# Ledger of designs, part 31: VHH binders against A disintegrin and metalloproteinase with thrombospondin motifs 9 (ADAMTS9)

Target 1, 201 residues: A disintegrin and metalloproteinase with thrombospondin motifs 9 (ADAMTS9), of Homo sapiens (Human) (q9p2n4r1735to1935)
Amino acid sequence: LPQNCKEVKRLKGASEDGEYFLMIRGKLLKIFCAGMHSDHPKEYVTLVHGDSENFSEVYGHRLHNPTECPYNGSRRDDCQCRKDYTAAGFSSFQKIRIDLTSMQIITTDLQFARTSEGHPVPFATAGDCYSAAKCPQGRFSINLYGTGLSLTESARWISQGNYAVSDIKKSPDGTRVVGKCGGYCGKCTPSSGTGLEVRVL
Short names: E, the ipSAE of ESMFold2; O, the ipSAE of OpenDDE; V2, 0.75 times the mean of E and O plus 0.25 times the DockQ between their complexes.

## First folded at step 25 (VHH; framework vhh_6fv0_2)

Design aa3 (from y6 with Y33S D99S W109S; at its last look DockQ between E and O 0.03; V2 from the best seeds 0.00; counts 0 for: pae E 16.4 > 2, placed apart)
Fold by ESMFold2, look of step 25:
Structure aa3 (fold): chain B 201 residues (1-201), chain A 122 residues (1-122)
Amino acid sequence: as target 1 above (201 residues)
Amino acid sequence: QVQLQESGGGLVQPGGSLRLSCAASGFTFSSYSMYWVRQAPEKGLEWVSNIDSGGSSTYYKDSVKGRFTVSRDNAKNTLYLQMNSLKPEDAAQYYCAKSLDTHYSGEPSDYRGQGTQVTVSS
């Protein structure tokens, strides 16, 4: 059984992008093979819960008074804010790229992402420039349920920036992660030292 | 080594059109999503548009939607931006890029060309 999309080409003679079953760490997984007309096909996991539960946000509103954390940190459309943060963006994901050798998600591959507002934002990334009072508004969401994969315990996020803060919650089974990240200005990204490692369920 | 060369900029009247090109070499162009970004004199880099590796999915900043069209020719390793109905606010240095990663206060710059200038006479 093929263990990557290049082997699918070799063993099955396939040249079309699409879903294929691959043998990954002793289990069958459904992997979307892209670029099958080239010598360098890429492996993607199709997200069962899609764009609605898999997204990355750099929040675009900035408080008029950044020394405050109003509403006990809750987001409000009627905040005393301006919507002018240049780095703001919102990306959602139907598929994510995976490196099957390292079992790492490649968060910067946006091929199957849709950026509906602002700048493209890598998978598992969030930030803002909302407040200096540790009041994060940027959100990301990961939902791997139904894909056959979960995140390992080694997955870790780094906060970057002035007054940067993150609040990241992982489900016990590793299939769901939600994060709130921000600063004045700040973001969180998966650590390059640990990567965003997955395992086969 | 990755090389990106933008061209096709110039001076145009409001309402006019330009077509930008980005010639790519040193990597497998057809395997990567490609981006157009721009920088006006007193602003940071601003995302304009992107297109997936196969060319089937395209995305645009709201202010250019309906006026700009991104496309690619994977056989020629070339990315394009057709800009119609140009406005003074579109004047900027335009760059193509392999990826645009959001960074704190910084600008992603390591994977873009030298850019091409678009000037709109108001």
Scores: ipSAE 0.000, ipTM 0.124, lowest interface PAE 16.4, mean pLDDT 84
Fold by OpenDDE, look of step 25:
Formats: structure tokens, sequence, C-alpha cells
Structure aa3 (fold): chain B 201 residues (1-201), chain A 122 residues (1-122)
């Protein structure tokens, strides 16, 4: 059985983009092969829960008083605040790129992402410029349920920016991760040291 | 191109005063809230004060309240920070900025100036 999309081409004579079953770490997984007309097709994982539970956001609202954290940190989009943060954006994901050699998600690949607001935001990334307090408003959500994959224990996030904070929660099985990140225009991203590594369930 | 140029820094004794200025160009100054931030040695950037686009609302770090006053002249595209009763802990490089964002996107020069040094020493 093929282990990557290139092998799918070789073994099956396939040239069309689409879902294929690949043998990944001893298990059969459904992988979307893109660029099958090329010599370098790419592997993607179709997310079952799609946009609603797979998104990354850089929150765009900024408090006038940056020391505040109103409503106990709860988001209020009707706030009397500035709404001109140019780095803000919201991206949702239908598919995510996976490197099957390293078993890492390539978070910066946005080929099958939709940016509904502002600038594109990488997968598993969040941030804001809401305040200069421990009051993160940026959100990201990962739901790998149904894909046959889960994040490994080694998957870590780093905060970028002075005094940036992150609150990240991972399900016990590693299929679900939600993060709230920001503070003083900070963000959280997967650690480049470990990458966003996944395992086959 | 956004340009912010701070001036007015210097050496003062504790209890002294300085008035910082920030000359802005390359954007519609009157449409933006403006910020003062500072960075002391071996410390990160910290917010000091900001003022809304029209100059009607001002906000201050607790440690500078009652001592610092932010203002602006939109006709001159200039931001000001009057610093009174200066303390040694106020010593830092002071920057004017369009945003608190100095890391996330773009070049820092797009968001803040080169800064002006404030030293407080007896």
Amino acid sequence: as target 1 above (201 residues)
Amino acid sequence: QVQLQESGGGLVQPGGSLRLSCAASGFTFSSYSMYWVRQAPEKGLEWVSNIDSGGSSTYYKDSVKGRFTVSRDNAKNTLYLQMNSLKPEDAAQYYCAKSLDTHYSGEPSDYRGQGTQVTVSS
C-alpha cells in the first residue's frame, strides 16, 4: 500500500487530486493528495469538523485603556474599543497539511484555509492586541477527531511577545485543543523546536 | 511610509521634568490613538500612556499617574508627554507608537520611532 501521495501516483497510476487511503505508521488513513499532476504532490488531512472547530484568530479589538481586563476576561465584541488592529485576522481550516515523514502538521500551509476576516492566521495560532494585561482574547481551535490522528504529548506552544500569555487546553486523547492567547499584542504558536507532531491513533 | 520621531529626552535629577515630543508623518495622525511606551535596560517594553485620536481621553500606567501628561496636536502631527516629578525608575528609552504591537507583523519602525533616552540620576 502507498505510504504517500507520490507512491499513490507510482502504484495506482493516479493523477487526480482527491482522497486516498495510505498506510501511515501501520494503519490505513484517508489522506487528501493535492497536486497529483505534479512531481511533488502534498498530503493533507481533511478535518471532519471543519471550520467551526478548526480555526485560528488574531483578535482585532483593542481597549482604550490597555490595563483593563473587563468582564473577567470574557470577550465582548460590542466593546467600546478600537477596531483597527491591522494584524487581526480569522482563518478556518477544512484541510491541514501534514508531513508524513516527520508526522508534523505544517501550520503555515493555508491552501485549504479560508480567511473570513483580516489577514491569514496560521493553524494552531492565536493572538491579539487587546490589552497590556493578562487578558488574552485570541483563540485557536483544533479538532482532529475522526481523522485518525491526534497530537502527541510533545506538542507544545510558545508565547511570542513581551508579557504574552496563553491558556491552552488539550483533551486527554490529543484530538482536541483549544487555546486562548494574547496580551500586549502577543501570540502563541506551536513550538518550532518540537513542531506540531501528530500520531496515528 | 510611517515615520515617528521622538525627541526631548535627556538627563535630569530626581524630581525633575522633561517634555517629550513625537513628530509623526506618513499616515493620518488624527485618525489614530497614539501610545507612549518605554524600555528600561534588561526589561521589556512597557506601556506608559496613550491618548485617543481626538485627544479627549487619556490613559496612564498607574506608576505615572499624576506625574505624566499625554497630549497631542493633530494640526502639527505631534504627540507629547509631559513628565514631572521624575523618578529613577522612569529612566528608559521612550517610544511613541501607533500601537502596542511591536512584534507581530511588519517592521518595528512601522509602529514606533527610534526612541529618546530618559535618564534620571542625582
Scores: ipSAE 0.075, ipTM 0.514, lowest interface PAE 2.7, mean pLDDT 91
ESMFold2 (binder alone), look of step 25: mean pLDDT 79; pTM 0.800

Design aa4 (from z1 with S105T; at its last read DockQ between E and O 0.86; V2 from the best seeds 0.76)
Fold by OpenDDE, fold request of step 26:
Structure aa4 (fold): chain B 201 residues (1-201), chain A 122 residues (1-122)
Amino acid sequence: as target 1 above (201 residues)
Amino acid sequence: QVQLQESGGGLVQPGGSLRLSCAASGFTFSSYYMYWVRQAPEKGLEWVSNIDSGGSSTYYKDSVKGRFTVSRDNAKNTLYLQMNSLKPEDAAQYYCAKDMDTHYTGEPWDYRGQGTQVTVSS
């Protein structure tokens, strides 16, 4: 049984991009093979819940008073705020790249990401320049339910930047993660520079 | 290097008026939001007002709305704060501050002048 997309090519003579069943860590998983016409196909995981629950955002609004956290930290897009944070963006994900050797999501791969606003934002990443008062507004959401994968305990996030803060919640089974991140200016990213570690359920 | 110099402070009675000025140099003044902040005794710096780079949009702390007016003259590299109907609680050291780069690590108003003292007393 094929263990990667390259083996799919070899064993099945397949050359078309598409969903294939691969034997990953002893279990059969559905993997999307991209670039099957090339000698270096890549493996992707199709996210069942798609864009609605798999997105990354760098929030673009900034408080005029950077020392406050109004509305008890609740997001108000109708605020009289600055809207000049050039790093702002919103990306949603239908598929995410997985390195099957290291069992890590390659969060910087945006091949199957849709950026609806501003600049592309990597998977599992969020940030803002909203306030210096621990008032994060950037969001990210991960939902791996139905993929056969979950995040490991080692999958953690770090806060980076000035007055960077993060509030991240992971489900017990590791299939769901939501985070709020920000600063003045700050972001949260996976702690590992190589990606986000996952395991087969 | 960035230089800001505030002036115009003084002693006034409640209900009085002052006009603060801030002379800026060492950066492209017209490209930045500018801020007025103040620090009362035994309190931290607090935001008072800010104005966009072109001077078309102004923003104020609620407690000073209707009383204070921020403006700028980009040709003169000068920021102003007209303070009317002054109250005792307005007494503070007032600072002019430059908007910070989004990559800056530090406090929001680290680039500010030496300040000018405003005292409100009968």
Scores: ipSAE 0.898, ipTM 0.971, lowest interface PAE 0.5, mean pLDDT 96
Fold by ESMFold2, look of step 25:
Structure aa4 (fold): chain B 201 residues (1-201), chain A 122 residues (1-122)
Amino acid sequence: as target 1 above (201 residues)
Amino acid sequence: QVQLQESGGGLVQPGGSLRLSCAASGFTFSSYYMYWVRQAPEKGLEWVSNIDSGGSSTYYKDSVKGRFTVSRDNAKNTLYLQMNSLKPEDAAQYYCAKDMDTHYTGEPWDYRGQGTQVTVSS
């Protein structure tokens, strides 16, 4: 049984991008192989819950009065806000890249991301420039349910920027992570020291 | 260097009016949002109003809506605040402040003038 997309190409003579079953850590996983016409195909996991539950956002609104955290931190479409943060963006994901050697998600590979507004935003990151009162509005969401994978407990996020703050919530089984991140201006991203390691369920 | 100079403050009775001016230099005035903020003795800075770079959109603290009008003249590099129906609660030092670039790492309204005093006698 093939253990990566290169083996699928070599052992089965496959030449088309698509879903293949690979043997990963003693279990079969459904892996999307991309770039099968090349010498270096890449491994992706198709996200069962897709774009609606897997997204990354740098929020584009900024408070006129940045010294407050209005609405008890809730997002409001009718806020007293400027829609002028040019670094803003929203990306959603149908598939994410995985490095099968390290068992880490490669958050910066956006091949199967859709950026519906603004700049592309890597997987598992969020930010804003909303408030200097530690009132994060940028959101990310991860849902790995049904993929056969979960995040390990070692994954950590870091905040960077002026007044940067993050609020990261992980499910006990490691299949769901949601984050609120922002600053004046600030963002959160997975720590380079821990990365986003996954385990085979 | 950014320079802002407020003027037009004074003593007024409740219900009276004042017009504040702010002369700006040392930056491209027409490229920035501009702010009016105020400070009562031993209190922090309080947002009052702001206006976009072109002068077409204006925003106000709820307690001053309908009484205060912010405007700007980009040809004269000047910001204005027309203050009508003044209340004792409006008494404060009023500052004109430049909006900050999004890469700025300091406090809101760090670039402000010396202020002009508004006193409302009741």
Scores: ipSAE 0.617, ipTM 0.871, lowest interface PAE 1.4, mean pLDDT 92
ESMFold2 (binder alone), look of step 25: mean pLDDT 82; pTM 0.829
OpenDDE, look of step 25: ipSAE 0.808; ipTM 0.937
ESMFold2, fold request of step 26: ipSAE 0.573, 0.569, 0.450; ipTM 0.856, 0.856, 0.812
ESMFold2 (binder alone), fold request of step 26: mean pLDDT 81, 83, 81; pTM 0.816, 0.838, 0.816
OpenDDE, fold request of step 26: ipSAE 0.892, 0.893; ipTM 0.970, 0.970
ESMFold2, last read: ipSAE 0.549, 0.561, 0.505; ipTM 0.838, 0.847, 0.826
ESMFold2 (binder alone), last read: mean pLDDT 81, 82, 82; pTM 0.820, 0.819, 0.829
OpenDDE, last read: ipSAE 0.892, 0.893, 0.893; ipTM 0.970, 0.970, 0.970

Design aa5 (from z1 with A97T; at its last look DockQ between E and O 0.09; V2 from the best seeds 0.00; counts 0 for: pae E 2.9 > 2, placed apart)
Fold by ESMFold2, look of step 25:
Structure aa5 (fold): chain B 201 residues (1-201), chain A 122 residues (1-122)
Amino acid sequence: as target 1 above (201 residues)
Amino acid sequence: QVQLQESGGGLVQPGGSLRLSCAASGFTFSSYYMYWVRQAPEKGLEWVSNIDSGGSSTYYKDSVKGRFTVSRDNAKNTLYLQMNSLKPEDAAQYYCTKDMDTHYSGEPWDYRGQGTQVTVSS
């Protein structure tokens, strides 16, 4: 069985983008092959739970008083805030790119993402410039359930920036991760040392 | 070099009024939110009020809302705080401060002057 989209093209003579079954690490995995009409097709995983459960946010509001964490850290529409963080954005994902050699998610490939506000935000990242008081508001969500993949236990996030904080929660089976990230200004990203590694279930 | 000079403080009776001024130089004043913060003895800096770069939107700590009015004159590079119905709890050193640049890595309200003392006595 083919092990990447280029082999699907070569072995099956396929020229259409679409879902194909590939042999990955000894197991069958459904992969969306994009760019099949070219010499460099790319591999994507279709997210069964879609863009409502797979998104990345840099939150655009900043507190007038950055020394507090109001509402016990809850987000409110009526906050005493200004909507002026220039890095703000929201991206949601229907598919994510995977490097099948390294089993790493390519978080910066936005081919099958929709950016509904502001700047594009890579998969698995979040941030804000809301508060200096450990009050993260930026959110990301990952839901891999039904894809045949889970995150490995080695996947880790790092915080970057002034007063940066993160609160990352992983499900036991590695299919769900949610994060709250921010600072004055701050963000979280997958660690460059571990990347965002997945395994085939 | 950012320079801020507060003035207009003094001694006032409860219920009285003062008008603070802040002369600004060394930056493009009209591009920044400006803040009033205050510090009572042995306390940290406390947010009082702020105003957007154009002067259209004003914001206040709850305890001063309705009593204090922040304003600015961008032609004179000057920030003002009109303080009415002053209470003993308003006594403090008052500072004006320049808003944080979003790429800045310092403390909240790093750019402030020497302050001006407001004293409220019976």
Scores: ipSAE 0.432, ipTM 0.800, lowest interface PAE 2.9, mean pLDDT 91
Fold by OpenDDE, look of step 25:
Structure aa5 (fold): chain B 201 residues (1-201), chain A 122 residues (1-122)
Amino acid sequence: as target 1 above (201 residues)
Amino acid sequence: QVQLQESGGGLVQPGGSLRLSCAASGFTFSSYYMYWVRQAPEKGLEWVSNIDSGGSSTYYKDSVKGRFTVSRDNAKNTLYLQMNSLKPEDAAQYYCTKDMDTHYSGEPWDYRGQGTQVTVSS
């Protein structure tokens, strides 16, 4: 059985992009092979829950008073806020790129992402510039349920920005992760040291 | 071309005062919030104060409230920071900018001056 999309080409003579079953770490997984017409096809994982639960956001609203954290930090999109944060954006994901050699999600691949607002935001990334306070508003959501993959225990996030905070919750099985990041115009991203490593369930 | 030029820094004793100025050009100054940020030795850039476009609303980092006063003269395209009762922890390179996001690599953070050095020492 093929272990990557290149092997799918070699073994099956396939040349069309689509879903294929690959043997990954001893189990059959459904992988989307893109660029099958080329000599360097790429592997993607189709997210079952799609855009609603797989998104990354740099929150765009900013308080007039940067010292505030109203409503105990709860988001109010109807706020009387500034809406001029140029770094803001919202991206949702239908598929995510996976490096099957390292078993890491390539978060910066946005081929199957949709940016509905502002600038594209990498997978598993969030931030804001809501206030100069410990008041994070940016969100990201990961749902790998149904893909046969889960995040490993080694998956970590780092904060970018002084005094930035991150509240990240991962399900026991590693298939679900939600994060709230920001504060003081900060962001959170997966650690480059370990990457966003996944395992086969 | 957007230009910001800070001045007014210097050496003062604790409890002393300084008045920083920021000369702005190359954009409609009166249309923008303006920010003061600072970077102390071995620390990152941090927000200090900002003022709305018209100068009606001012905001301050907690540690400088009651001591610092931000103001602007839109006719002169100049931003000011009056610093009273200076403390050693206020020592830093001070910058003016159009935004408080010191980590964003895009506009408007790219627009800042060379800064002005504030030293507080006995």
Scores: ipSAE 0.773, ipTM 0.898, lowest interface PAE 0.7, mean pLDDT 94
ESMFold2 (binder alone), look of step 25: mean pLDDT 80; pTM 0.814

Design aa6 (from z1 with S57T; at its last look DockQ between E and O 0.71; V2 from the best seeds 0.00; counts 0 for: pae E 2.1 > 2)
Fold by ESMFold2, look of step 25:
Structure aa6 (fold): chain B 201 residues (1-201), chain A 122 residues (1-122)
Amino acid sequence: as target 1 above (201 residues)
Amino acid sequence: QVQLQESGGGLVQPGGSLRLSCAASGFTFSSYYMYWVRQAPEKGLEWVSNIDSGGSTTYYKDSVKGRFTVSRDNAKNTLYLQMNSLKPEDAAQYYCAKDMDTHYSGEPWDYRGQGTQVTVSS
């Protein structure tokens, strides 16, 4: 059985992008092959729970008073805020790219993301410029349930920026991660040292 | 080199008024939000008010709404704070502060003047 999309081309004679079953680490996984008309097709995982549960956000509001954390950290439409953070954006994901050699999610590949506001935001990334009182508002969500993959325990996030903070919650089985991240200004992103490594279930 | 110089502080009776001024230089004043912040003895800096770059929209800490009015004159590079109905709780060193660029990794209110003292006799 093929172990990557290039082998699907060679062994099956396939020429169309689409879902194929690949043998990955001894398990059969459904992988979307893109760029099959080229010599360098790419492997993606279709997210069973879709874009409502898989998204990344850099929040666009900034407090007039950055020394506070109002509403006990809750987001409010009626905040005393400026709507002027130029780095803001929101991206949601139907598929994510995986490097099958390293078993890493490639968070910066946005081919199957939709950016509905502002700038594209890589998978598993969040941030804001809301507050210097460690009051993160930017959110990301990961739901790998049903894909046959989970994040390894080694996956970690780093916070970057002034007053940067993150609140990352992982499910025990590694299929769900949610985060709130921000600063004045701050972002969280998977550590470049560990990346977002997945394992087959 | 950002320079901000506050003036107009002094001693007033409760219920009295003061008008603070802030002369700005070393940056394009009309491109930035401007802030008034204050510091009482043994306390940190406290946000009082700010105003957008064009001067059309103003924002206030709740405890000063209706009593204080921020304004700016972009032709004179000057920020103002009209303080009415002053209370003992308003006594503080008042600072004018420039809005910070979002890529600057400093403290809130880093670009501020030396301040002007407001004293309210109880």
Scores: ipSAE 0.521, ipTM 0.824, lowest interface PAE 2.1, mean pLDDT 92
Fold by OpenDDE, look of step 25:
Structure aa6 (fold): chain B 201 residues (1-201), chain A 122 residues (1-122)
Amino acid sequence: as target 1 above (201 residues)
Amino acid sequence: QVQLQESGGGLVQPGGSLRLSCAASGFTFSSYYMYWVRQAPEKGLEWVSNIDSGGSTTYYKDSVKGRFTVSRDNAKNTLYLQMNSLKPEDAAQYYCAKDMDTHYSGEPWDYRGQGTQVTVSS
């Protein structure tokens, strides 16, 4: 059985992009092979829950008083806020790139991402410039349920920016992760040291 | 380098008025939101008011609404704060501050002047 999309080409004579069953770490997983017409096809995982539960956001609203954290940090999009944060954006994901050798999600691949607002935001990334307080408003959501994959215990996030805050919650089985990140115009991203590593369930 | 110089403070009786000015240099004044902040004795810096780059929209702390008016003259690189109906609780060192650039990770209002003292006493 093929272990990557290149092997699918070699063994099956396939040349079209699509879903294929690959043997990954001893189990059959459905992988989307893109660029099958080329010599370097890429592997993607189709997210069952799609855009609604797989997104990354850099929140665009900014308080006029940067020292505030109103409503106990709850988001209010109807606020009389500044809307001039140029780094703001919202990206949702239908598929995510996976490196099957390292078993890491390539968060910066946006081929199957939709940016509905502002600038593209990498997978598993969030931030804001809402306030200069522990009041993060940027969000990201990961739902790998149904893909056969889960994040490993080694998956970590780092804060970028002085005094940036991150609140990240991961489900016990590692298939669900939600994060709130931001503060002081900061963001959170997966650690480059460990990457966003996944395992086969 | 960014330079801000506040002036116009002084001693007034309750109900009196003051007009603060802030002379700005070392940056494109007309491109930035500008802030008035104040620090009372034994208290931290608090937001008072801000104004957009063009001077068209102004925002105020609730306690000063209706009494304070922020304005700017971009041709003169000057920020103003008209303070009417002053109360004892308005007594503080007042600073003008430049807006933070996007992606700045420092403290708010790091770019501010030396301040001007406002005292309200009968």
Scores: ipSAE 0.778, ipTM 0.921, lowest interface PAE 0.6, mean pLDDT 95
ESMFold2 (binder alone), look of step 25: mean pLDDT 82; pTM 0.823

